VHH binders against Vitellogenin-6 (vit-6). Designs and how they scored, part 18

Target 1, 176 residues: Vitellogenin-6 (vit-6), of Caenorhabditis elegans (p18948r1340to1515)
Amino acid sequence: ANCVVKSTKINTFDQVAYRNQFTPCYSVLAKDCGSEKSEPRFVVLMKKINEKKEWKNVKVVYGENEIEMYKTEEGLICRVNGEEIEYQPESEIEKKQYNIIWLNKNTLKFDSDDVTVQFDGVNARIHLSALYRNQQCGLCGHYDNEKETEFYDAENQENTIPKFAKSYLYKDSKCN
Key: E = the ipSAE of ESMFold2; O = the ipSAE of ESMFold2 at other seeds; V2 = 0.75 times the mean of E and O plus 0.25 times the DockQ between their complexes.

## First folded at step 10 (VHH)

Design b21 (from b18 with Y101F S108D; framework vhh_8k46_1; at its last look DockQ between E and O 0.01; V2 from the best seeds 0.00; counts 0 for: pae O 15.3 > 2, placed apart)
Fold by ESMFold2 at other seeds, look of step 10:
Structure b21 (fold): chain B 176 residues (1-176), chain A 123 residues (1-123)
Amino acid sequence: as target 1 above (176 residues)
Amino acid sequence: AVQLQASGGGFVQPGGSLRLSCAASGFTFSEYAMGWFRQAPGKEREFVSAIRSSGGYTYYADSVKGRFTISRDNSKNTVYLQMNSLRAEDTATYYCAASHFWPLREYDTYDYWGQGTQVTVSS
């Protein structure tokens, strides 16, 4: 199944919907929680980047790579390890373990064997390999076919939705 | 409301041809990839073909490659599947679908689905 992330609503991998408000701090949407805690194979993060518009920034950490996608007044931008990637109509940027694909000028896709992230500057859709059944965590839930455990936090404790969401928030100096 | 209206199915003898059409409305057609899937009785839906939003790249299941051709006309919001050299195993209900997401070979990727059109290949 897919996790669909909109500005104020998340539909998880286990088809549980709830309301969530993004902040200028990154939140973990989906993460490999089956590997050593400091060595996840992937982490998908999202934050709000404009108070008046529903623009978001998505970061995909994949192995030693960091892929950043975000909307600006000049359009949708993709950076790979800090280097900006030029839009080419329906182009593919192939790397050893993943691909970067422009579906159109306003939609970008990160594609790998583990996780696929489609992003249009506002909303994201995340597809996760079946290999991560019972091994994924984040705002997109746990991918365990069980709705009762969907809101377990990053330390695997059941919480109210606000505490669940806070447990996946990465704070820094640019956010409250 | 989103509508995907598939048409052009029917009965055909082995070796024959059919052209399926899928007319789309209720979304920005030129921003979506389009796909064709089929389902025989008692089987799961399987991928047949897909085409990117601009029409620049096409994808085919191995079983239909060289026999089927997908195309689209963004001015008419329509995707087509030209089916040549039809075989009995091509008998199925054919569904068109639309996706803003990859991979295009996976049915879970597609957001919108048509009602399908029946293709029967029999002597």
Scores: ipSAE 0.000, ipTM 0.137, lowest interface PAE 15.3, mean pLDDT 79
Fold by ESMFold2, look of step 10:
Structure b21 (fold): chain B 176 residues (1-176), chain A 123 residues (1-123)
Amino acid sequence: as target 1 above (176 residues)
Amino acid sequence: AVQLQASGGGFVQPGGSLRLSCAASGFTFSEYAMGWFRQAPGKEREFVSAIRSSGGYTYYADSVKGRFTISRDNSKNTVYLQMNSLRAEDTATYYCAASHFWPLREYDTYDYWGQGTQVTVSS
């Protein structure tokens, strides 16, 4: 299953589309919600980083690792645990648990057996393993084969979507 | 008010061990991840280790992995850093910190900081 995240629209794992605005605060796009613990095995986060351009920062927390991807005037930057990964044509960073692949100068792919994130500095595409059916939460939905009729009932869709989106927003001093 | 009280530092010879403790108060400890950072004279503060709020995942700087072990006891509001096989390069003031956000390897993520405890590794 795929979730497509654009600057103003999200198409969830269950093929439900809705509008969302990113802020300088991180929003949770997808995370492991199937464990009994309060800390997920993976978390995919996104925030806005430029007021004039639709540039975003994507952060993937995967086990003990942190991968950050963001766009600059000089191109797309990738950091793994704080270390910048330099662009090289046909390059790939191989780790036991995941791979990082430059698809081109401005597009990166984080690839693992659990979650795959493709990011071009503005938009993201997230793929989850079937193992996370009914075990996923975030702005990308619940991955439960249900479209939730609340968005299409006689009730106002705007009132339910803003409340849903706000529940996955994390504020800090830089964004609030 | 929020307090993070680090202790357990001291002098030790290379190859020795120390155990640091950080007692927390003034916030809901079980909801916060905890981290250890260090700063040597003339250098910037750097990440050492972190542990998520439940204790399920731990994080280590490459320079300490395999030698240091972070743990926590939520019933005592305390985080620990067991430091084994100490080297001269480990000499620094060690700070504990608390955060409820990600990423845990970046010091800007942490909301609360302790005053630190000195660790000196020398022959």
Scores: ipSAE 0.006, ipTM 0.268, lowest interface PAE 10.7, mean pLDDT 79
ESMFold2 (binder alone), look of step 10: mean pLDDT 82; pTM 0.827

Design d22 (from d18 with Y107R; framework vhh_etentamig_d1; at its last look DockQ between E and O 0.01; V2 from the best seeds 0.00; counts 0 for: pae O 16.5 > 2, placed apart)
Fold by ESMFold2 at other seeds, look of step 10:
Structure d22 (fold): chain B 176 residues (1-176), chain A 121 residues (1-121)
Amino acid sequence: as target 1 above (176 residues)
Amino acid sequence: EVQLLESGGGLVQPGGSLRLSCAASGFTFSEYYMSWVRQAPGKGPEWVSGISTSGGSTYYADSVKGRFTISRDNSKNTLYLQMNSLRAEDTAVYYCARGIYMVRGSRFDPRGQGTLVTVSS
């Protein structure tokens, strides 16, 4: 299953399309959702970076790792735990739990057994393993083949689309 | 303080049925997704079933589909699990939990003592 995130449009894992405007603060696109005492295995976040362009920053939190991918005037940048990695044609960075792949100089892919994120600086495509059926939440929906619960917020309440989107705003010190 | 009290377990023969209950208090029950999670002796926790706030959407692990039915009564703050066609592999302590999802590899910290279901000839 794929979630496609364009500049102002999201097509969820359950094929529900809606419009969303990203802000300079991270929003949760997809994460594994567990009990109130469980840490998610992955979280995929997106924010807008450039006010003049539709450039985005994607962050993947996967286990103990943080992977950031974002567009600059000089091209796409990838950082792993704060350290920038260089583009190398026809190569990939392999780790025991995930791979980072430059599909070309304009497109990055984070690849793991759980989630795959392709990103070109503006648009993202997120693929989830079928193992996460009924186990994911975020702006990409619930991956449950049920459209009536698609817009439940982070606290499992049904909402209008704007309130649903606000509920997945990721809180940090710069974005309360 | 959040409290979840499981009941209804017992000893049953293969093919038999049991109905588990979970009495909830300390939070607004009708506003939360709920789940059943089970743990067999010496094994890790296994998510069994989940239910939406209204009860309109229900979810099941492949191992129990067609045999178990989750339901809730928001007026009584109670979650239920109807367990039919029980098998030896269903033997476990059953817990209820807030939330509809338990992620692969997540740690489960139960709120209640659970209710033991034993399926044996």
Scores: ipSAE 0.000, ipTM 0.125, lowest interface PAE 16.5, mean pLDDT 76
Fold by ESMFold2, look of step 10:
Structure d22 (fold): chain B 176 residues (1-176), chain A 121 residues (1-121)
Amino acid sequence: as target 1 above (176 residues)
Amino acid sequence: EVQLLESGGGLVQPGGSLRLSCAASGFTFSEYYMSWVRQAPGKGPEWVSGISTSGGSTYYADSVKGRFTISRDNSKNTLYLQMNSLRAEDTAVYYCARGIYMVRGSRFDPRGQGTLVTVSS
């Protein structure tokens, strides 16, 4: 189904709600954890834009593409592979398997066969294909219709909610 | 649940005109940008036209600019496409959709059944 991610609350794919505090470091909301390939098919990440604002950055890694969506004082921005996407409609078809949709000036949607992410600069809604039942992990849970295992960490160990949340913190050079 | 019901298609001769309608429900229509997208037999989807929430801004693919006019009536939750000077290449199933699409591939999941426009002598 859907995972709804609000500023301090997450409602998982398995309908489990809990409180979470985002930081300026990326957390994994959802990713392909059952890939039969060398890399995940998709990864959805979220962080706060800075410590004081509830505005967020969302990043979708999808195949060879990196899609960033984030709110600024001037509005909602979308970048694809580092290039800002202007609000300029076009009808050309290329060999990409996703759409970027401006639902209005304050809401963007990334849409693919695997994952759909709707984002308004603060909150996100993530939809997964039924193909990812039992194959998804992240702060949105495991999509396995089992509430008991929702808080297993990235190493599949059951944890308290704070430890579970830290296990999906995306580590990079600045966020350890 | 979001519902979009297209109508107004049919058979028309080259140079003719046709007006399409899209009845919307299940969401606050006036808060969304809207688009028309078409799909010709054997081809991928093609974004045709888009319109802002108020109708104050309109957008068109180069292939239809000057011939097609998008409009909306927020009091009736209805989107329109006036198609003039129709050509054989306009033959397609036409769909309405929420948002303005930045399509870089063959990805489009229509919500309605669409309405068929056939331009033939």
Scores: ipSAE 0.434, ipTM 0.799, lowest interface PAE 2.0, mean pLDDT 81
ESMFold2 (binder alone), look of step 10: mean pLDDT 82; pTM 0.841

Design d23 (from d18 with Y32H M102F; framework vhh_etentamig_d1; at its last look DockQ between E and O 0.89; V2 from the best seeds 0.63)
Fold by ESMFold2, look of step 10:
Structure d23 (fold): chain B 176 residues (1-176), chain A 121 residues (1-121)
Amino acid sequence: as target 1 above (176 residues)
Amino acid sequence: EVQLLESGGGLVQPGGSLRLSCAASGFTFSEHYMSWVRQAPGKGPEWVSGISTSGGSTYYADSVKGRFTISRDNSKNTLYLQMNSLRAEDTAVYYCARGIYFVRGSYFDPRGQGTLVTVSS
C-alpha cells in the first residue's frame, strides 16, 4: 500500500484522494498507532519550509533516530540526528535497522522493514508493510480497506476534511 | 512495476573471474544511481558497489576495491559488475538495486532473485 503526497493533493493508503495545504507546522502523514501504551515504531512528518516555493521538509522518526530530508537552493539535503549524511564505505560504521539511499541527485529514500519514504523535496511516496493494516493513522488515512473511515481524526472521530487535517498538526514555537 | 533481473553467476575457482549483469525495467534507468548488494549464506547484506547515472562516478566497498569494476550501459538499461581475482569470501547471492546507499543497515529487501556466485575449488 502506497500513500502519495503532492503539493495540494494526498492519495491515501486506501486510495482516497483529497486536497490538503501544508503549512510551516509539521503534519503527521503516517504513524504507528497500534497501541496507545507503546511508543510508535515510526512517525512520518511533513511541513512546508519555503514561503514562495513548494519545498517541503520530511522528518522520519524511527526508533531513536530522526531523519530529515529537505530541499534547499543547493539541492536536496539529508540529516540524521542533525548531521548531514556522508558517504563512507567503512565496515566499522555502526549499522542501522534502515537504509538511506540516494536514488539520484534529486530523490532520497528512507527504507526500512516497517516504512519506506521516497522524497524529492516537494512530493513524497510512503509505503507501509502489511503488518500496519488497521494500525496506521495520519493524513495518509488508516490503512483499513475502508474508504468511509479515512477521515477519522486523531481521536478516532469522523470529521470534515479540514478538521481531520488540523487534528494531525504538530505545533511548536514556529506554529503558534 | 520496477523489475531487476540479475544473471551471470556461477561456480568458479579462486582467482577466477565472472561478469554479472542486471536487466532493469519499470523505471527510467538512466536517471537512477545503481548499486550491487551481496548476501552470503547466513550473513547480513553487504553493499558492494555503486555508480552514478552517467557512469562517471563509481564507488566500492573496501573488500572489493581494485578487484571489481561496476559499469552501466544506459542504451540497454543494463548494469554490470566485472569481478576479478575472486576469493572464497566473495561467495554470495548478488543483487542489483536502485540508488547509492549512504546509510547502510542490516536491512535489504531485494527486488529480484539475485544471481549466485560460488567461489570454491
Scores: ipSAE 0.551, ipTM 0.832, lowest interface PAE 1.2, mean pLDDT 83
Fold by ESMFold2 at other seeds, look of step 10:
Structure d23 (fold): chain B 176 residues (1-176), chain A 121 residues (1-121)
Amino acid sequence: as target 1 above (176 residues)
Amino acid sequence: EVQLLESGGGLVQPGGSLRLSCAASGFTFSEHYMSWVRQAPGKGPEWVSGISTSGGSTYYADSVKGRFTISRDNSKNTLYLQMNSLRAEDTAVYYCARGIYFVRGSYFDPRGQGTLVTVSS
C-alpha cells in the first residue's frame, strides 16, 4: 500500500483522503508504532520550507541515520547525517541496510526493507512493507484496512481531522 | 504497472561477450535514470552500472569498468548492457532497475526474474 502526500492533500495507506496544511515544523507522516518497541525502526517526517512556495523537507530516521531530502533553487538535495551525498561507486557502501536512489534529477528515493519514500521536493509517496500492517501511525493513517479508526491520534483517541493532524506535529527546540 | 523484462543471458567462456537487454513498460522510460544490478549465487546484490535519462552520463562499479558498457534506446524503451572480457566472477543473475544508486546497501527488491549469465570453462 501507498500513502500519497501532496501540499494540501493526503491519501492514506487505507485510501482515506483528507486535507492537511504543512508548517515549518515537522509532522510525522509514517512511523513504526509497534506495541513492544521503545524506539521506532523508522520515522518519516515532513515540513514546509518556504511560505511562498510549496517546497518541503522530508526526513527519514532509519536506525542511527538521518536522511534529509529537500528542494532548493539549485535543485533537490539529499543529506545523510548532515553531509550532502556524492556518487560513490567504491565498495564501502555495502554496509548499509538501505539505498538512496536518484530516479531522475528531480526525484529521490529512500529504499529499504521496511519503508520506501519517493520525494520530488514538493510531494511524497510512502510505501510500507506488509509487516507493518497494524503497526504504523502518523498522518498516513494506521494501515489496518479500517477506515473508521484512521484518525485516531498517537494516544489512540478518536479526533476530528484538525486535532488528528495537530497530534502528529513533531515538537523540537525550533518548534517548541 | 511497472514491468522490466531482462534477456540476453546465457553460458559463455571466460573472455567472451554477451549483450543484455531490458524492455521497460508502465512508466515514462525516457524520464528515468536506469541501472543494472547483479546477484551472484549465495551473495548480496551488487550495483553494476547506471545511465542518465539521455544516455549522456554513464557510471560503473570498479569491478566492471572498462569491460562493460551501458546504453539505452529511448525510442524503444530499452536498456542494454554490453559485457566484454567476461570472467567467472561475473556469473550472476542480472536485473535492470530504475534510478542510479548513490548510496548502495545490501537491500534490493527486483521487479523481474532477471537473466542468468554463467561464465564457465
Scores: ipSAE 0.541, ipTM 0.827, lowest interface PAE 1.3, mean pLDDT 83
ESMFold2 (binder alone), look of step 10: mean pLDDT 82; pTM 0.836

Design d24 (from d18 with T53D D62A; framework vhh_etentamig_d1; at its last look DockQ between E and O 0.85; V2 from the best seeds 0.70)
Fold by ESMFold2, look of step 11:
Structure d24 (fold): chain B 176 residues (1-176), chain A 121 residues (1-121)
Amino acid sequence: as target 1 above (176 residues)
Amino acid sequence: EVQLLESGGGLVQPGGSLRLSCAASGFTFSEYYMSWVRQAPGKGPEWVSGISDSGGSTYYAASVKGRFTISRDNSKNTLYLQMNSLRAEDTAVYYCARGIYMVRGSYFDPRGQGTLVTVSS
């Protein structure tokens, strides 16, 4: 299943399209909501870089790793745990459970067995493993093959589209 | 639909040479970086080599540097790997993949069937 996220439109995992306006505050696009643990196995977040530009930041929280991809005037940047990635031809002592791939100069891909995120600085495409059927939530919907429940919020209450979108805004002290 | 078709593998003795090819379709080949990734039986994937979209920059794992040469022909939508001075440790299924892997994990989802290279006395 794919969710396609453009500047003002989202096409969900269940092929429901709606308008969404991103802000400089993170919104949850897709999240493991079926984990028995207190922490999700992945979270995919997106925000505008600022109010003036349609450039975006994407953040993938995957296990204990935080991957951030964003566009600047100098090009597309990727950071892992706050540090820009560098080419390393030597083998690593400890292999990760994911890949980070430059598809070309303008497109990055986070790739794992759970979730894949392709990002060009403006738009994102998210792919989920079938293991997350009925176990995912966010602006990309619930991945349940039923369009009637696409707009249930994080507490599984049916809402209007604007209220649904706000329920997945990532709250912190600077974005309340 | 993205398609990558690897060929050119076979059985070769140590010290020999092979040339692998990867025919690409379903995308604009000249806009993408490309890599070769190999997987020995019972082992995890190992990134081997990468090349920029124009072919102007090439990259190699330490284990193959100086022996393997990656190249591409954008007019034929084809990626190549010239393998010289082959060793038994090079025995693996070889896959081509889109992009250059900056972080390389134990996970790899191949698009093609790969091509088997066996280096045996």
Scores: ipSAE 0.656, ipTM 0.863, lowest interface PAE 0.7, mean pLDDT 83
Fold by ESMFold2 at other seeds, look of step 10:
Structure d24 (fold): chain B 176 residues (1-176), chain A 121 residues (1-121)
Amino acid sequence: as target 1 above (176 residues)
Amino acid sequence: EVQLLESGGGLVQPGGSLRLSCAASGFTFSEYYMSWVRQAPGKGPEWVSGISDSGGSTYYAASVKGRFTISRDNSKNTLYLQMNSLRAEDTAVYYCARGIYMVRGSYFDPRGQGTLVTVSS
């Protein structure tokens, strides 16, 4: 199952399409909601870079790692824990629990056993492991294999979005 | 649908050579970076080599640099790996993959069945 996220449209894991407007404040696209502890195994976030551009920032929180992907005038950038990644020819040493892949100059991919995020600076495609059926929440829906005509804009499902937004907005003066 | 079909593996003696091929379909091959990834029996994946979309830049893991050569033919949608001076530790199933792996994890989801290379006396 894929969730396709474009500038004004989201197609959820359950194939429900709706319109959404991103802001310069992070919104939760997909999150591990199956754990009763306060720390999810993954969180995928997206925001606009600013109010004027349709360029986005994507952040993937995966275990103890924070991966950020975003577009600039000079191209697409990827940072891991604040540091831009570089080629490492000695890759036989200590393996991570994920891959970061440049598909081409304009497309990055975060790839793990739990979640995959493909991002081109504007749009994202999220793939989720079947293990997260009924255990996922966010703007990409709940991955519960149920289609109904009751899926509307995120504005009509305020209880989920404001709670996730509060966990990430209230520490940012611009999104307070 | 993205399809990658690896071929050219076999049994060779140490010091021998093999040439692997990867036929690509379901995407515009010339617009993507490509890699070879190998997985030895009972072990995790190991990134081997990568190549830019035009073929103008190539990259190698330290364990294979100087012995392996990655190349591509965009007119045939085919990726190649020339493997020379093969050693026992090169024994693995070899997969091609889209992209260049800048961070390499213990996770790898192959698109094809791969091609087995066995290096043994």
Scores: ipSAE 0.655, ipTM 0.865, lowest interface PAE 0.8, mean pLDDT 81
ESMFold2, look of step 10: ipSAE 0.630; ipTM 0.850
ESMFold2 (binder alone), look of step 10: mean pLDDT 83; pTM 0.845
ESMFold2 (binder alone), look of step 11: mean pLDDT 82; pTM 0.841
ESMFold2 at other seeds, look of step 11: ipSAE 0.646; ipTM 0.859

## First folded at step 11 (VHH)

Design b22 (from b19 with S30D E31D E106Y; framework vhh_8k46_1; at its last look DockQ between E and O 0.01; V2 from the best seeds 0.00; counts 0 for: pae O 15.7 > 2, placed apart)
Fold by ESMFold2, look of step 11:
Structure b22 (fold): chain B 176 residues (1-176), chain A 123 residues (1-123)
Amino acid sequence: as target 1 above (176 residues)
Amino acid sequence: AVQLQASGGGFVQPGGSLRLSCAASGFTFDDYAMGWFRQAPGKEREFVSAIRSSGGYTYYAKSVKGRFTISRDNSKNTVYLQMNSLRAEDTATYYCAASHYWPLRYYSTYDYWGQGTQVTVSS
């Protein structure tokens, strides 16, 4: 199933569409929520990075790895654990756990057995395998084929759309 | 260095008007959203108004909507707050601020702050 994030609109894994305003603080788009006693296998985050432009930063936390993708005046940038990865047609890295693929100079793809994230600097498409049915949470919904619970927040309480969206802001020291 | 110099405050009777100005330097003014915040003694800083870098979108706290008007003049690197129908609860130090980022209603979003100008509304 796919979650499509365009500018300020999100179409969830269960095909529920709504508007969300991204901020300079990360929001959780999709997260492995299936194991209460283990670390998530993945977390996909997004934030705005510029007032004048609709540019976004997408971060994928996958195991011990942190992948950032974002657009600059000089093009689309990918960093793996803080180290920038150069554009190379059809290039791949860390082949055993995941691949990072430049679909072209303006589109990146993070590809793994669990989650796939395609990003062009503004819009994202997130694909989850059917393995994560009933095991995912975030702004992309719960992937449970049940639209009535789509807006339960990070603590699984039903909320209005604005409160639902705020509950998935990634809370760190800079974003209270 | 970045400077935001707020001015235009003062004493006014209820129902009166004041016009605040905030002159900016040290950054590309056209690329920043501008906001006004206020803080009364013993209270937290609260949002008053904001204007996006393009000038086409403005935001107001509900307590000031319809009474205050924010504007900007990019040729003068200045943001303004026209304050009409002033009331005692508008008494505060008013701060201007600049940000590249959203959301504009939270003070923690803003990177640059002015020193503020005092507004006192009393009979």
Scores: ipSAE 0.000, ipTM 0.134, lowest interface PAE 15.4, mean pLDDT 78
Fold by ESMFold2 at other seeds, look of step 11:
Structure b22 (fold): chain B 176 residues (1-176), chain A 123 residues (1-123)
Amino acid sequence: as target 1 above (176 residues)
Amino acid sequence: AVQLQASGGGFVQPGGSLRLSCAASGFTFDDYAMGWFRQAPGKEREFVSAIRSSGGYTYYAKSVKGRFTISRDNSKNTVYLQMNSLRAEDTATYYCAASHYWPLRYYSTYDYWGQGTQVTVSS
């Protein structure tokens, strides 16, 4: 199933569309929420680069790896664990558990068995394996074939859309 | 052996209150999220409420939010469900359950189940 994330609109894995506004603080788009006691296999995060631009940073945490994709004045940048991966036309960068693919100079794809993220600097498309049915949470919904519960928060409580969106803000030392 | 013993059910008039308890044994209670589900005849078990292992995060079905309160006492290996403003549609067998896994609203993710306690709301 696919979640499509645009600057002000999200179409969830369960085909529910709603408006969302990103901030310069990361929000969780999709996350492995299958076990309370184990670390998530993946987390997909998005934020605006700043308050003025619709350019975004996307971060994929996948196992012990951190993949960051973001747009700059110089173009679209990909970093893996802090190290930049250079654009190579019609090529893919294969790492053992995932692939990073430049679809063109303006579009990157993170590809793994669990989650696929396509990103062009502004908008993202997220695909999840069917294994994550009933195990997924985030702004992309719950992937449970039930539209009524799409806006349950990270603690599984139903909310209005603004409260739902705030519940998936990723807390770090600079954003709380 | 893992056991979950639910108690505190009974007959109550509409608008009344009951407090359910679920005593756990045979596993490390502090490591598990706890949930309450209910089942009326002819219906599938439905989610009522859940509480994470730390006790700091709680979850409620829309139909019970504001009327029911889940809590836990890890020193007694016990989870509670305070049920206020009871209605006829709350009549069901109430089950407690324990899970390492999320999401907590799906009964299929819970590993351990109690035998349940009957709640009947009738004039």
Scores: ipSAE 0.000, ipTM 0.127, lowest interface PAE 15.7, mean pLDDT 78
ESMFold2 (binder alone), look of step 11: mean pLDDT 84; pTM 0.850

